# Miniprotein binders against b1l550, part 197

Target 1, 279 residues: b1l550
Amino acid sequence: MRLPEELLERARDIHSEAPSHRIKLDRVGSFGLKVPVEFKGFLLLAEADVWVSLPEGRRGVDLSRQVEAIYELSNPPKDPFSLCREAAISLLEKLNYADSSGVSIRFDAPLQDGESLKYYGVEISSIASDEIINKIRVEILGMTACPCTAELIRAYKSSEIAATHTQRSLGILEVSTKAEHPDPDKLASIIERAMSSPLRTYTKRPDEGGLVIRSLSNARLAEDVVREMIHLFLEEFGHLPEDTHILAAVRSMESVHMHDIYAERSFSLDEIRKEISSH

## First folded at step 15 (miniprotein)

Design u2P
Fold by OpenDDE base, second read of step 16:
Structure u2P (fold): chain B 279 residues (1-279), chain A 99 residues (1-99)
Amino acid sequence: as target 1 above (279 residues)
Amino acid sequence: SPEELERLADEFRELAERLGYDEIEVTREGNRFTVEAERNGVRIRITVEVDGKEIRITVEIEKDGRRIRFMYVITDPEKLEKYLEEIERIIKMFLEYRE
């Protein structure tokens, strides 16, 4: 049922009214939208959040206009990076009372694994004000082998390749930069290379054996993985602006303990370069 | 190379022309150039710096007293066209939107 237009003329514009308490809000928007995106030749349905700031003198945000902004840009479907950046800018333009806007897009990214697919989690964000900051978070599972147990077993049985416990580990890279979003596949690759071995969707017997042997031969603590991630990141993305901020983290789902092991480092490119140069 | 910088300058000039800007000023300094133009109260300033194979693009758009700045750092030449198209779409959005 459409309300008669006459009723709309008589109704107060609630959103434009002064609030009872004059307080600015940082984020007001719609969360959990579904938007189509094109990524590496795949058409994916992504989850999206859109928001803007609200000045102290305005009661509410025009939410319909926010939703319209992102869906106009998502038809036809485009890459999620350009969608995110353009939508953030569009929100600021269309909602002129806002001094900042933001868009976040989340999906599972396909990654080729032989003839099959594996995946990693990705969250792409853009925050717009006088400047645009782009943020990307990549999460991918790998395998770690414990070097401590390996050393104990080696000492006990005197084997060249010692048995050790292995576990799934979640690697995380989060990058915030004034440049465009860094390549998520490269980020995922850095995480996988930093671990003892990657995971596979399927393994044949020879491949499985090789994967385990590789892991055992490349045993790493969670701390080792984070340090390796940082090292590899600097090699691949050292060209980013110096004020680029990075979070490198690992959550190891330990197979001999009831709890997980977690390690992280937060840093800017400028900070970490100074740290490395001081050694 | 100087030749590459000249080609880039021409591409960004053409971009501004396609967007309907008539008075386009291009300033070149060493490995950097700046394209400045104004149309219907939308001012654009695009700065491009070339360092080896790296291209840094900074876009500034000013409209109704608001300024927005965003940046690209291109290491793969194949991405240049994509980002040019994106920049064009973004500027077009400012030109077309009227309250």
Scores: ipSAE 0.770, ipTM 0.915, lowest interface PAE 0.6, mean pLDDT 92
Fold by ESMFold2-Fast, scan of step 15:
Structure u2P (fold): chain B 279 residues (1-279), chain A 99 residues (1-99)
Amino acid sequence: as target 1 above (279 residues)
Amino acid sequence: SPEELERLADEFRELAERLGYDEIEVTREGNRFTVEAERNGVRIRITVEVDGKEIRITVEIEKDGRRIRFMYVITDPEKLEKYLEEIERIIKMFLEYRE
């Protein structure tokens, strides 16, 4: 049951009233919405946040219009990148008091892994004002192996196969650009190729042994992984606008320590090109 | 190539025609073209530049004194149709929404 629509004629329009304090708010919206999306042939459940800026002279935002906008654009389900960009623009168009709008969408992306699937994390956003800034963050687990311990064990035992500790490492690539969102599968591939080895959802014993040997033969510091990620990113995405900003990072859950190792680098394409060309 | 640029110009002119624009101006300058049109207070300006295999598309929409600009940098030609459809849907939002 619902109350009669004619009650709207008698009720105050709270949202359009002056607030008690004339203070601008940067983000006001509906957070934690569940939205279906179509991603590379898969129907996935994603989580979305939608918001707009609120001027100092207006008490509130029409939240029902925000929810209606994203749900209308998500039926039928479409790819999360187009949904993100179109919803941000739609919100700005429909809520004329706002100076800016934004949408973020989070989901776990399937990636083919032999005869099975593995998953990596994707978070995207689009922020609209007089221009649109698109952001994507990809996180995927891989394996790293310590080259320092490998060298010590090799010197001690004179083994042909390096013995060293291995651990899970989380690779992170975040890109902010005026162009469309980069393909997340390509970002995930860059991260995995920079690692000592990728991880698998399911392995049989021979595959597991091979993965470990690959990691041991390709031992890398967290610092090595970040530099390789940047190198591979530039080869794949050097075409993006010069003011594109990138964060490359890795967090290694060190198996021989009670703490993690972390390495990162933030840069714009313009900055990194000048840095590399100076050497 | 000049032939590729001509085909793209035709595709974007057709996009504007599908959206109901009657007076469409197409201007060519070297490796780029610009499509400009106005209907029902919604003005569009689409600039397309071809550099090798790379297609750069910039879309500007003006309505009620507000302007928004967004862009694409396409290196995979198979993605072109998808982005043309997205551009058409976005412009249609501005044409259909009237306070």
Scores: ipSAE 0.786, ipTM 0.922, lowest interface PAE 1.0, mean pLDDT 86

Design u30D
Fold by ESMFold2-Fast, scan of step 15:
Structure u30D (fold): chain B 279 residues (1-279), chain A 99 residues (1-99)
Amino acid sequence: as target 1 above (279 residues)
Amino acid sequence: SEEELERLADEFRELAERLGYDEIEVTREDGRFTVEAERNGVRIRITVEVDGKEIRITVEIEKDGRRIRFMYVITDPEKLEKYLEEIERIIKMFLEYRE
């Protein structure tokens, strides 16, 4: 049931009132919105968060205006990167009390895997103020094999093929840049190439055996995977602005332990180039 | 190349014209150009630099004393049209919205 429109003329404008405490808030918005996006020929259901900063003298944010901004830009569905950047800018323009705005969009990205598809996680954001910072986080599973156990078994002299434990490892690349969002497929490719082998949605026994042999022949510590991801990232994305910030990480679900192993490195392009050139 | 820069300068001039700008200033330099225009209190400055296969586009929009800057670093020329369309849509938002 809809209340009469004339009632709005008598109601207080709560959001424009002074708050109980004069404290600025960094992010106030609508979280968990479902939006359709078009990604590389696929129509996907994504989840979006939209927010703005709230000044100390204002009680609340116009949440309906936030939802309108992203829905207007998402109909018809468009690529999530343009949607993210345009919506963040639109929020700043429509909500004049805000010093900054932001949009995050999350979805599972399809990736061709033989005659099937596999999926990896993508989260993007755009934060707008006097400039725009675009962030992308890609997470994809791969396989790692332990070089320590492989070396021990080799020393034992009981096998011509290195035997070691293998496990699923989650590779993570997060990039924050003033330039447009990097291509997530390229980030996913970097992660998979840094692993002992990629994972498949479906394999037959001969192909499965080949994957295992490949991983055993390319055994890598979590630390090795992170370093290789950084190396490959610099080869592919060294053209990004020098103040681009990257997080490279791997979480290995160790098959011989009751706990995971985690390795990470955060850096700016300027920082890492100076570090590498000094060695 | 100089021919590529001239083509790009024409494309950005046409973009500004489609948005209704009638006072458009294009400044050419070695390896770069800048397009400046103002309409209805919305001032734009678009700088384009070409270095080999890399195209760097910086867009600045100023309205009511507030400035926003964003950029693209394009290594795949097939993406250029998509980003030009995005730039046009963004500038149009600033031109159309009034308190």
Scores: ipSAE 0.764, ipTM 0.914, lowest interface PAE 1.2, mean pLDDT 86

Design u31D
Fold by OpenDDE base, second read of step 16:
Structure u31D (fold): chain B 279 residues (1-279), chain A 99 residues (1-99)
Amino acid sequence: as target 1 above (279 residues)
Amino acid sequence: SEEELERLADEFRELAERLGYDEIEVTREGDRFTVEAERNGVRIRITVEVDGKEIRITVEIEKDGRRIRFMYVITDPEKLEKYLEEIERIIKMFLEYRE
C-alpha cells in the first residue's frame, strides 16, 4: 500500500525536527545490509553497515538516503575497497548535516589452496570527515606447535624432532591508515607465515605429514607469533604513513587446556620504530 | 624519474579536463606537483609526490565550505589507473550532486 501524496504533505518531517534533548550522536545508520562486491574475480555477497553523525539540532537521520548511497555505488558490483571509500564520501555529500560518516563491509575472502579454496575473514571500513581514515581487519586460522612441550619431550626422549601438541590459532591484523586499505592477501600471508604452519582445506597423506613436520620444526608460542607478525608487517608495509595504527593479535585454541591463550600488541608505525631503534 | 613526473602531471591535468575544469593550474616543485582547479564551486587540489617507485597522491575537494582530504600511496604502478578512475568518480559525485 502506497500512502497518498496528500497525506504526506500534511505529515511533519519528523527527522528534521528538534529533538527533545539536544545531544549530538556519533553514529546513526543501517546495519546488516547485504551488498554485492567483486573480489579477485569472485562475486560475493557482503554484509555492510552505513552510518553518519547526527547534529544536536536534528531529531533523526534520513536512513533511506544512506541505503541509496551504497546501493547506487554497488551496481555494478565493484571491489569492496573502492566501494567503501566512495560510499563514505557519498554519505557526507548527500547528508550535509553530518560532519562524519562511516562504512563497514564484511565477508569471507577466498584464498587459493592448490586446486581448492580456503578463506580468511575481512572487515573493510572507511570513516570520513575532514579526512578519510581507512581500516582493514584480517582474521585467518593457522596452526601452532608448542615449543615448551617439545622441549620437555626432547629431554625425555632424545629426538631431533620432538613431538608436541598442536592447535588451531586465530591470527588478527587490524590496520588503520590515512592511505588506501592495505592488501588483505598480503596481511593474510603475514599471519600465516608468522605461525608454525598454515592450514589446508584438504591434504593428501604425504602433504599432511609434511605440514605437521613443518609445524613441529617451527614451534612457536602465541607471543612469538605476534612478534613475528609485527616484524613481517614492518617489512611489507613500512612505507605507510607513520601515524598508521596497527593491532596484531593471536588467539590460540590450546589443545591441552580448556581455555585459549591470547596475545596482542597495539602500536603506531612511529611508536614501534622508536622502540626498535632504542635497542 | 623526471619523465614519470611529467607523465603523471599530464594524466592529472587530463583528468581535470575530462571533468570539465577549464582553468587548471599545475605547479611543480622538485619531485612534487600540485594540480588546482575550480568548477561550479567545487575546488580540487591534487598533490603528487614521487619518491623512487613510490607515488603519493593527496586529493582535497572543497565544496560549500566543506573540505575532504584523502590519499593514496602507490608502490605498484599497475594500481595507478585504478585510483585515477576512483578519484575521477569521487570528484564527479561532488560536481553532480545538488541539494
Scores: ipSAE 0.777, ipTM 0.918, lowest interface PAE 0.6, mean pLDDT 92
Fold by ESMFold2-Fast, scan of step 15:
Structure u31D (fold): chain B 279 residues (1-279), chain A 99 residues (1-99)
Amino acid sequence: as target 1 above (279 residues)
Amino acid sequence: SEEELERLADEFRELAERLGYDEIEVTREGDRFTVEAERNGVRIRITVEVDGKEIRITVEIEKDGRRIRFMYVITDPEKLEKYLEEIERIIKMFLEYRE
């Protein structure tokens, strides 16, 4: 149902009016938009947030232009990384009163592992002003095995390989950079290789036994996993600009406790290089 | 590689030509080149540096007194075409949007 067009000519432009209070807002936009994206041969349903800064002298943001910008760029479905960067720039160009714009896109990424398919979490953003800052957060579950309990059990059972508790651990890598978004599959791979073993969506009993034995033979503290993730990240992504910021973290859902164990490190490439080279 | 840098300079020149730029200035300095062009109040400056397998691309777009800068650090040469297409689409936004 449409209202008569003559009403449009008489209606106030509310968004262009002066606000009740002259206060700048950092992010004003459309949140929770459903957008289709193409990721490595898969058509996925992603969730997007789009926003711009609002100057103190303007009452509101043109929300219809925000939605138009992302939907125009998402039809046909495209790579979510290109969509994120292009939409942020488009918003800034179309809404010239804004000092900055941003786009965030979240989806579960399929990952091929042997004959099975599993999923990991991806959240990306692009924030545009006089430059663009691209951010990606990858979260994937893996398995860890406790080396402390393993050593205690080994002491108790003399020469046999020590049993220990195993648990799901969530590995997290977050990267903020002036360069393009890092490949999420490579970030997921780094996390999995740092763990005691990866997790599988589907296993048969013999394969499951092998995975458990592998985990027990490669017992790692959450602290060990974080350090290994940082080491592997530097091998793969040391080429990024020196002001690139990284968060590496592990949350271990300890099977023997009512609580989780957490370890993290935030750093810039410049910072970590100086730290390592001083040794 | 001198040959690689020369090929890349031609690719970026062709990109600017496809966008309708007539006055395209390409400047070479060692392992780097810069492409500068202006059309309809939209000024672009693209700097490309090659170091072994790594290609650094910095894009600056200036329009109506506003400047935006973004970059790529490419270690996988198969990604180059994708990022060239993205750069072209972004510059086209600035050239086509007049209101």
Scores: ipSAE 0.787, ipTM 0.921, lowest interface PAE 1.0, mean pLDDT 87

Design u32E
Fold by ESMFold2-Fast, scan of step 15:
Structure u32E (fold): chain B 279 residues (1-279), chain A 99 residues (1-99)
Amino acid sequence: as target 1 above (279 residues)
Amino acid sequence: SEEELERLADEFRELAERLGYDEIEVTREGNEFTVEAERNGVRIRITVEVDGKEIRITVEIEKDGRRIRFMYVITDPEKLEKYLEEIERIIKMFLEYRE
């Protein structure tokens, strides 16, 4: 049943009223929205959160304007990066009482893997105020092999190929910038190239053997992977604004331990360049 | 190049024209140009700088005393058309929405 629109003339405007307590809220919005997006020729189901700041003197936000902002912009499915930026700006324009707005979108991105596909995690956001800050986080699994055990086995067996333990490792790159979102497939590529080897969705025995040999021949500590990720990031994305902030991290699910190994480094482009130049 | 800078300036002027701006000022200085226009209380200022193969675009939109600024740093020229279309859609939102 739809109530008559004339009732709006008689109903109180609850959202514009003074609240019980004059306290500012940082994020008020609609969380867990399902939104279709178009990514590299694929129609994907993404999950979105949209929010705005709420001033101390206003009781509530107009949630219908938030939903309108993202759904109008996503009605023909579009690139999630453009959707994220446009929706954040739209929210700020439509909700004039807000000091800031934000949108985040999460999805699993397909990546070509021989004759098949594999998937990596993408989370993006855009936060609008007097400027826009765009953030992207990419997570992808790869393989690492322990160089310490490899060296011990090489000494023990005098083998041409050192045996060592291998494990899945999760690589993480997060970038926050005033420029547009970096290409996620380039970030995923950086992570995979920093690993001992990439992982595959599907392998036949010869290909599986090749991945194992590659990993064993390219043994890397979690610390090595993080440093290589930073090096490769600077080669690909050194053109971004100097105040761009990056997090590079690896979580190695160690096959010989009951616990994981974790390594990370956060930095801004101006900070890391000064550090490298000091050497 | 000078030819590329002039071509880009024309593309951004045309973008403003498509949005209905009829008072458009384009100012060139060295390797950059700025497009300024105002319509229905919505003022835009787009600054484009070309440095080798890198194109830096900064967009400022002012409406009802509020200003928002965003930018692109383009190293892949194939991305340019996509970002011009995005800029046009964003400015259009400000022109079409009224309280």
Scores: ipSAE 0.762, ipTM 0.913, lowest interface PAE 1.1, mean pLDDT 86

Design u32T
Fold by ESMFold2-Fast, scan of step 15:
Structure u32T (fold): chain B 279 residues (1-279), chain A 99 residues (1-99)
Amino acid sequence: as target 1 above (279 residues)
Amino acid sequence: SEEELERLADEFRELAERLGYDEIEVTREGNTFTVEAERNGVRIRITVEVDGKEIRITVEIEKDGRRIRFMYVITDPEKLEKYLEEIERIIKMFLEYRE
């Protein structure tokens, strides 16, 4: 049943009313929206959150206007990065009582893997106020091999190919910047190159053997992987503004333990350059 | 390069013209140019700096006493057209939306 629209002229505008308590809210919005996006030739289903700040003197947010903003911009499907930036700006323009707006979009990104595809996680956001801060988080699985056990087995067996445990490791790069979102494929590539070897969607026995040997020949601690990720990031993205903030992390799902190993470093480009140049 | 800077200045002037701006001021200083225009209470200021292969674009939009600033740092020239289209769409939102 659809109520007559003329009733809107007689109904109170609840959202514009003063609240019972004059308390500012940081994020009020529509969360878990399904939106189609176009990513590097693929039509993908993404999940989006949209929000605005709510001033202490206003009871509520116009949620319909929030949903209209992102859906208008997502039809036809477009690049999720442009969608994220444009929607954040649109929300701030359409909801003039807000001091800030934000949009987050999450999806699994396809990546060419020989004759097949593999997928990595992407979460992006844009937060708009007097300026826009763009954030991207990329997570991709790779393989690590333990150099400590390799060295012990080498000493025990005197083998040229050291036996050691291998495990899946999750590499994480998160970038917050005033510039446009970094290319997620480049971030995923940095993570994979820092690992002992990448993971594959499909391998035949000879390819699987090659992957294992590659990993064993390139054994790395979680700490080694994080440092290499930072090094590779600086080579690729050193052009970003100096106040760009980065988180580099690895979570190694150790095959010989009931628990994971974790290593991380957060930094700004300004901080890390000073650190590296000091010694 | 001088030729590249001149070409880019023309591209941004044309962008403002497509958005319906009549009074467009383009100023040059070294490796930088700025495009300023105002229409229907929407003032834009686009600053473009060219340093070798890097193109730095800063866009400022002012409307109804609010200002928003966003930027691009382009190291891949092939992405320039995409970002120009995005800039045009964003400015158009400010020009078309009325409360």
Scores: ipSAE 0.784, ipTM 0.919, lowest interface PAE 1.0, mean pLDDT 86

Design u32V
Fold by ESMFold2-Fast, scan of step 15:
Structure u32V (fold): chain B 279 residues (1-279), chain A 99 residues (1-99)
Amino acid sequence: as target 1 above (279 residues)
Amino acid sequence: SEEELERLADEFRELAERLGYDEIEVTREGNVFTVEAERNGVRIRITVEVDGKEIRITVEIEKDGRRIRFMYVITDPEKLEKYLEEIERIIKMFLEYRE
């Protein structure tokens, strides 16, 4: 049953009324929307949040217009980066009482892994006001091997390749920029190349042995991985605006400890270039 | 190069023409060109700077006293067409949505 549209003539416009308290809200919107996206030839199910700022004098937001905006732009499915940027701008245009709008989109990105696929985490956002700020966060697992224990065991056993503990480590790169979102596959590649070795979806015995030997021959502290990630990031994305902000981090799930090791560095491109040039 | 700068200026002029803009003003200064146009209360200003293989595009849209600016820094020339299409779609949203 559908109620008669003429009831709208008798109903109060609740959203346009004054609120009980004249307080501005920073984010009001629809969270946890499912949207199809096209990523590198794959059709993926992504999860989206959309929001706008709400002025102190207005009771509510037109939530149906938010959902309409993102779904209109997602049909046919398009790349999540263009969707994110276009939806944020569309929300600001359609909801003229708002000072700012935002869109966040999360998905697991496929990455070719031999004849199979592996997946890494991607979260992007675009926040529109008088400017657009684009953010991307990429998380991918890799392997690290402890160089300290390797050297101790090498000294004990007089072998060229020392035994040491290996563990899964989560690499994180987050970028906030006025330019377009960086390519997540390139960010994932930077993280994997900084590790002792990448991880695989599945391995046969010879391939597994190769990964172990690679990690043992390329033992790295979490601190080493973060520094290498920053170095590789600057080689690939040094063209971004100088006020671009980056977070590089590693969380190593230490196989010999009940706790994890964590290392991070936040910086702007301007800041890091001055630091490197001073040495 | 001078040829590349002229080609890019023509591409952005054509973009404005496809959106229905009349009286498109294109100005050039060194390695920078700016395309300015206004139609139906929607004013656009697109500034493009070519620095070697890097193309910097800044888009500014003004409508009903509200201004928004966004930019691209393109190092892969194959992505240029994709971003031109995105810019066109965004400007079209402002032109088609009426109060």
Scores: ipSAE 0.775, ipTM 0.917, lowest interface PAE 1.1, mean pLDDT 87

Design u33I
Fold by ESMFold2-Fast, scan of step 15:
Structure u33I (fold): chain B 279 residues (1-279), chain A 99 residues (1-99)
Amino acid sequence: as target 1 above (279 residues)
Amino acid sequence: SEEELERLADEFRELAERLGYDEIEVTREGNRITVEAERNGVRIRITVEVDGKEIRITVEIEKDGRRIRFMYVITDPEKLEKYLEEIERIIKMFLEYRE
């Protein structure tokens, strides 16, 4: 049943009322929305959060207007990066009491892997105020091999390709920038190239043997992987604004331990260039 | 190059024309092109800087006392058309939405 429109004339405008306490809220919105997106030829189901800031003098946010903003822009489905940026701007335009807006979109991105596909995690956001800050986080699994154990086994067995433990490691690159979102496939590629070897969806024994040999011949500490990710990132994305902020991290699921090893570095482009150029 | 700057100036002037701007001011200072226009209380300022193969675009939109700024740093020239279309859609939102 639809209630009569005439009731709106008598009902209080709750959202526009003064709140019980004059406290600003940073994020008020609709979370866990399902939206279709088009990513590199694939139609994917993504999950989106949309929000705005709420001033201290206003009781509530018009949530229906938030949902309208993202669904108007997602029909027909389009690339999640343009959707993210346009929706954040649209929210500010439609909700004039807000001094900032935000949109985040999460999905698993397909990546060509021989004749099959593998998937990596992507989370993007756009936060709009007097400027727009775009953020992307890419997570992809790879393989690492321990150089310390390799050296011990080499000393014991002499002169062969040294045996060592291998494990899945999660590589993470997160970029926050005033420029457009970086290409997630390039970020995923950087992570995989920094690892001892990539992981595959499907292997036959000869290919599996090749991956293991590659990993063993390219043994890397988590610390080595983070440094290599930073190096490769600077080669590919050093053109971004100097205040671009990056997080590079690796979580290694150590096969010889009951716990994981973790290494990370956060930095701005300006900061890291000064560090690298110093004697 | 000079030809690239001329082409970019034309591209962004045409973008403003497609959005219905009649009073468009295009200025050039070295490798920088600035396009300014105002229509129906919506003022835009687009700055394009060329450094080698890198194109840096900054878009500023002002409406009802609120200003928003966003930018692109393009190193792949094939992406220029995509971002021009996005810029056009964003400005159109400000021109078409009325409270």
Scores: ipSAE 0.761, ipTM 0.913, lowest interface PAE 1.2, mean pLDDT 86

Design u33L
Fold by ESMFold2-Fast, scan of step 15:
Structure u33L (fold): chain B 279 residues (1-279), chain A 99 residues (1-99)
Amino acid sequence: as target 1 above (279 residues)
Amino acid sequence: SEEELERLADEFRELAERLGYDEIEVTREGNRLTVEAERNGVRIRITVEVDGKEIRITVEIEKDGRRIRFMYVITDPEKLEKYLEEIERIIKMFLEYRE
């Protein structure tokens, strides 16, 4: 059964009615939408959330308009960054009662790894009001090697061998900026270069040995990795507006412990430059 | 460079023309280019600043008493065309949407 369209003229407009309580809501929307995106030549299935602010005097949001807005902009599939920014602005324009709008898009980004692919996590958002704030979070696994255990073994054996434990570590860079989203491949590269070594999808024994030797020869504390990530970020993205906010973090899944090691630093570009220049 | 600014002035003037703006004011002062236009109650102001390889674009759109501002800081010139297309699509939304 399908109800006649003429009933729409007779039905109350529930969403425009006064609510039971005059309370503003920050985010009301459609979450978990599946949208196709084009990323670096790949057609990917991404997950999107779309929302708007709801004023205290309005009972509900026009959810169908939210879904329509993002699907119109996703056909044909386009890059997720343009989709994110355009959809946030479109929502604000189409839903005039809203003070702000937002879009988040999540996907696994392919990265060329020799003759194979590996994947890293990307989450982006755009929040529109009288300005637009773009946010990107990149997470990628790498390898770290413990310099403390390496030094103990060297002292014990008086050896040239850099023996120590290695583990997978998750590197995280999150950027919030008034400028366009930073290139996630460049963020992923920064994270991998800060690690003792990157991880591979597959390796032959000689290549695997080389990867391990590389990590052992480049042993780094989680604290070292975070500092190196910040250093490399400033070299690549120091041109962003001074009020750009960055989170750099590493979670090391310690092979010799039942728990993880975590290190992080949050900062604005203005803050970090003043800190570095004060020395 | 002077040639880069002249090329950008042409690009942004053509962008405004494609959007249907008839009265377009393009102003150049030093390394800064400003494009202003108004049509159907939608006012745009695009400011472009060039410093070496860096191109900073700020877009302001005013409609029905509301203003939105967004920007790009481009260090890779190959990205410019993509962002110009995005700017055009965004302004078009404001021009075409009516209740």
Scores: ipSAE 0.765, ipTM 0.913, lowest interface PAE 1.0, mean pLDDT 86

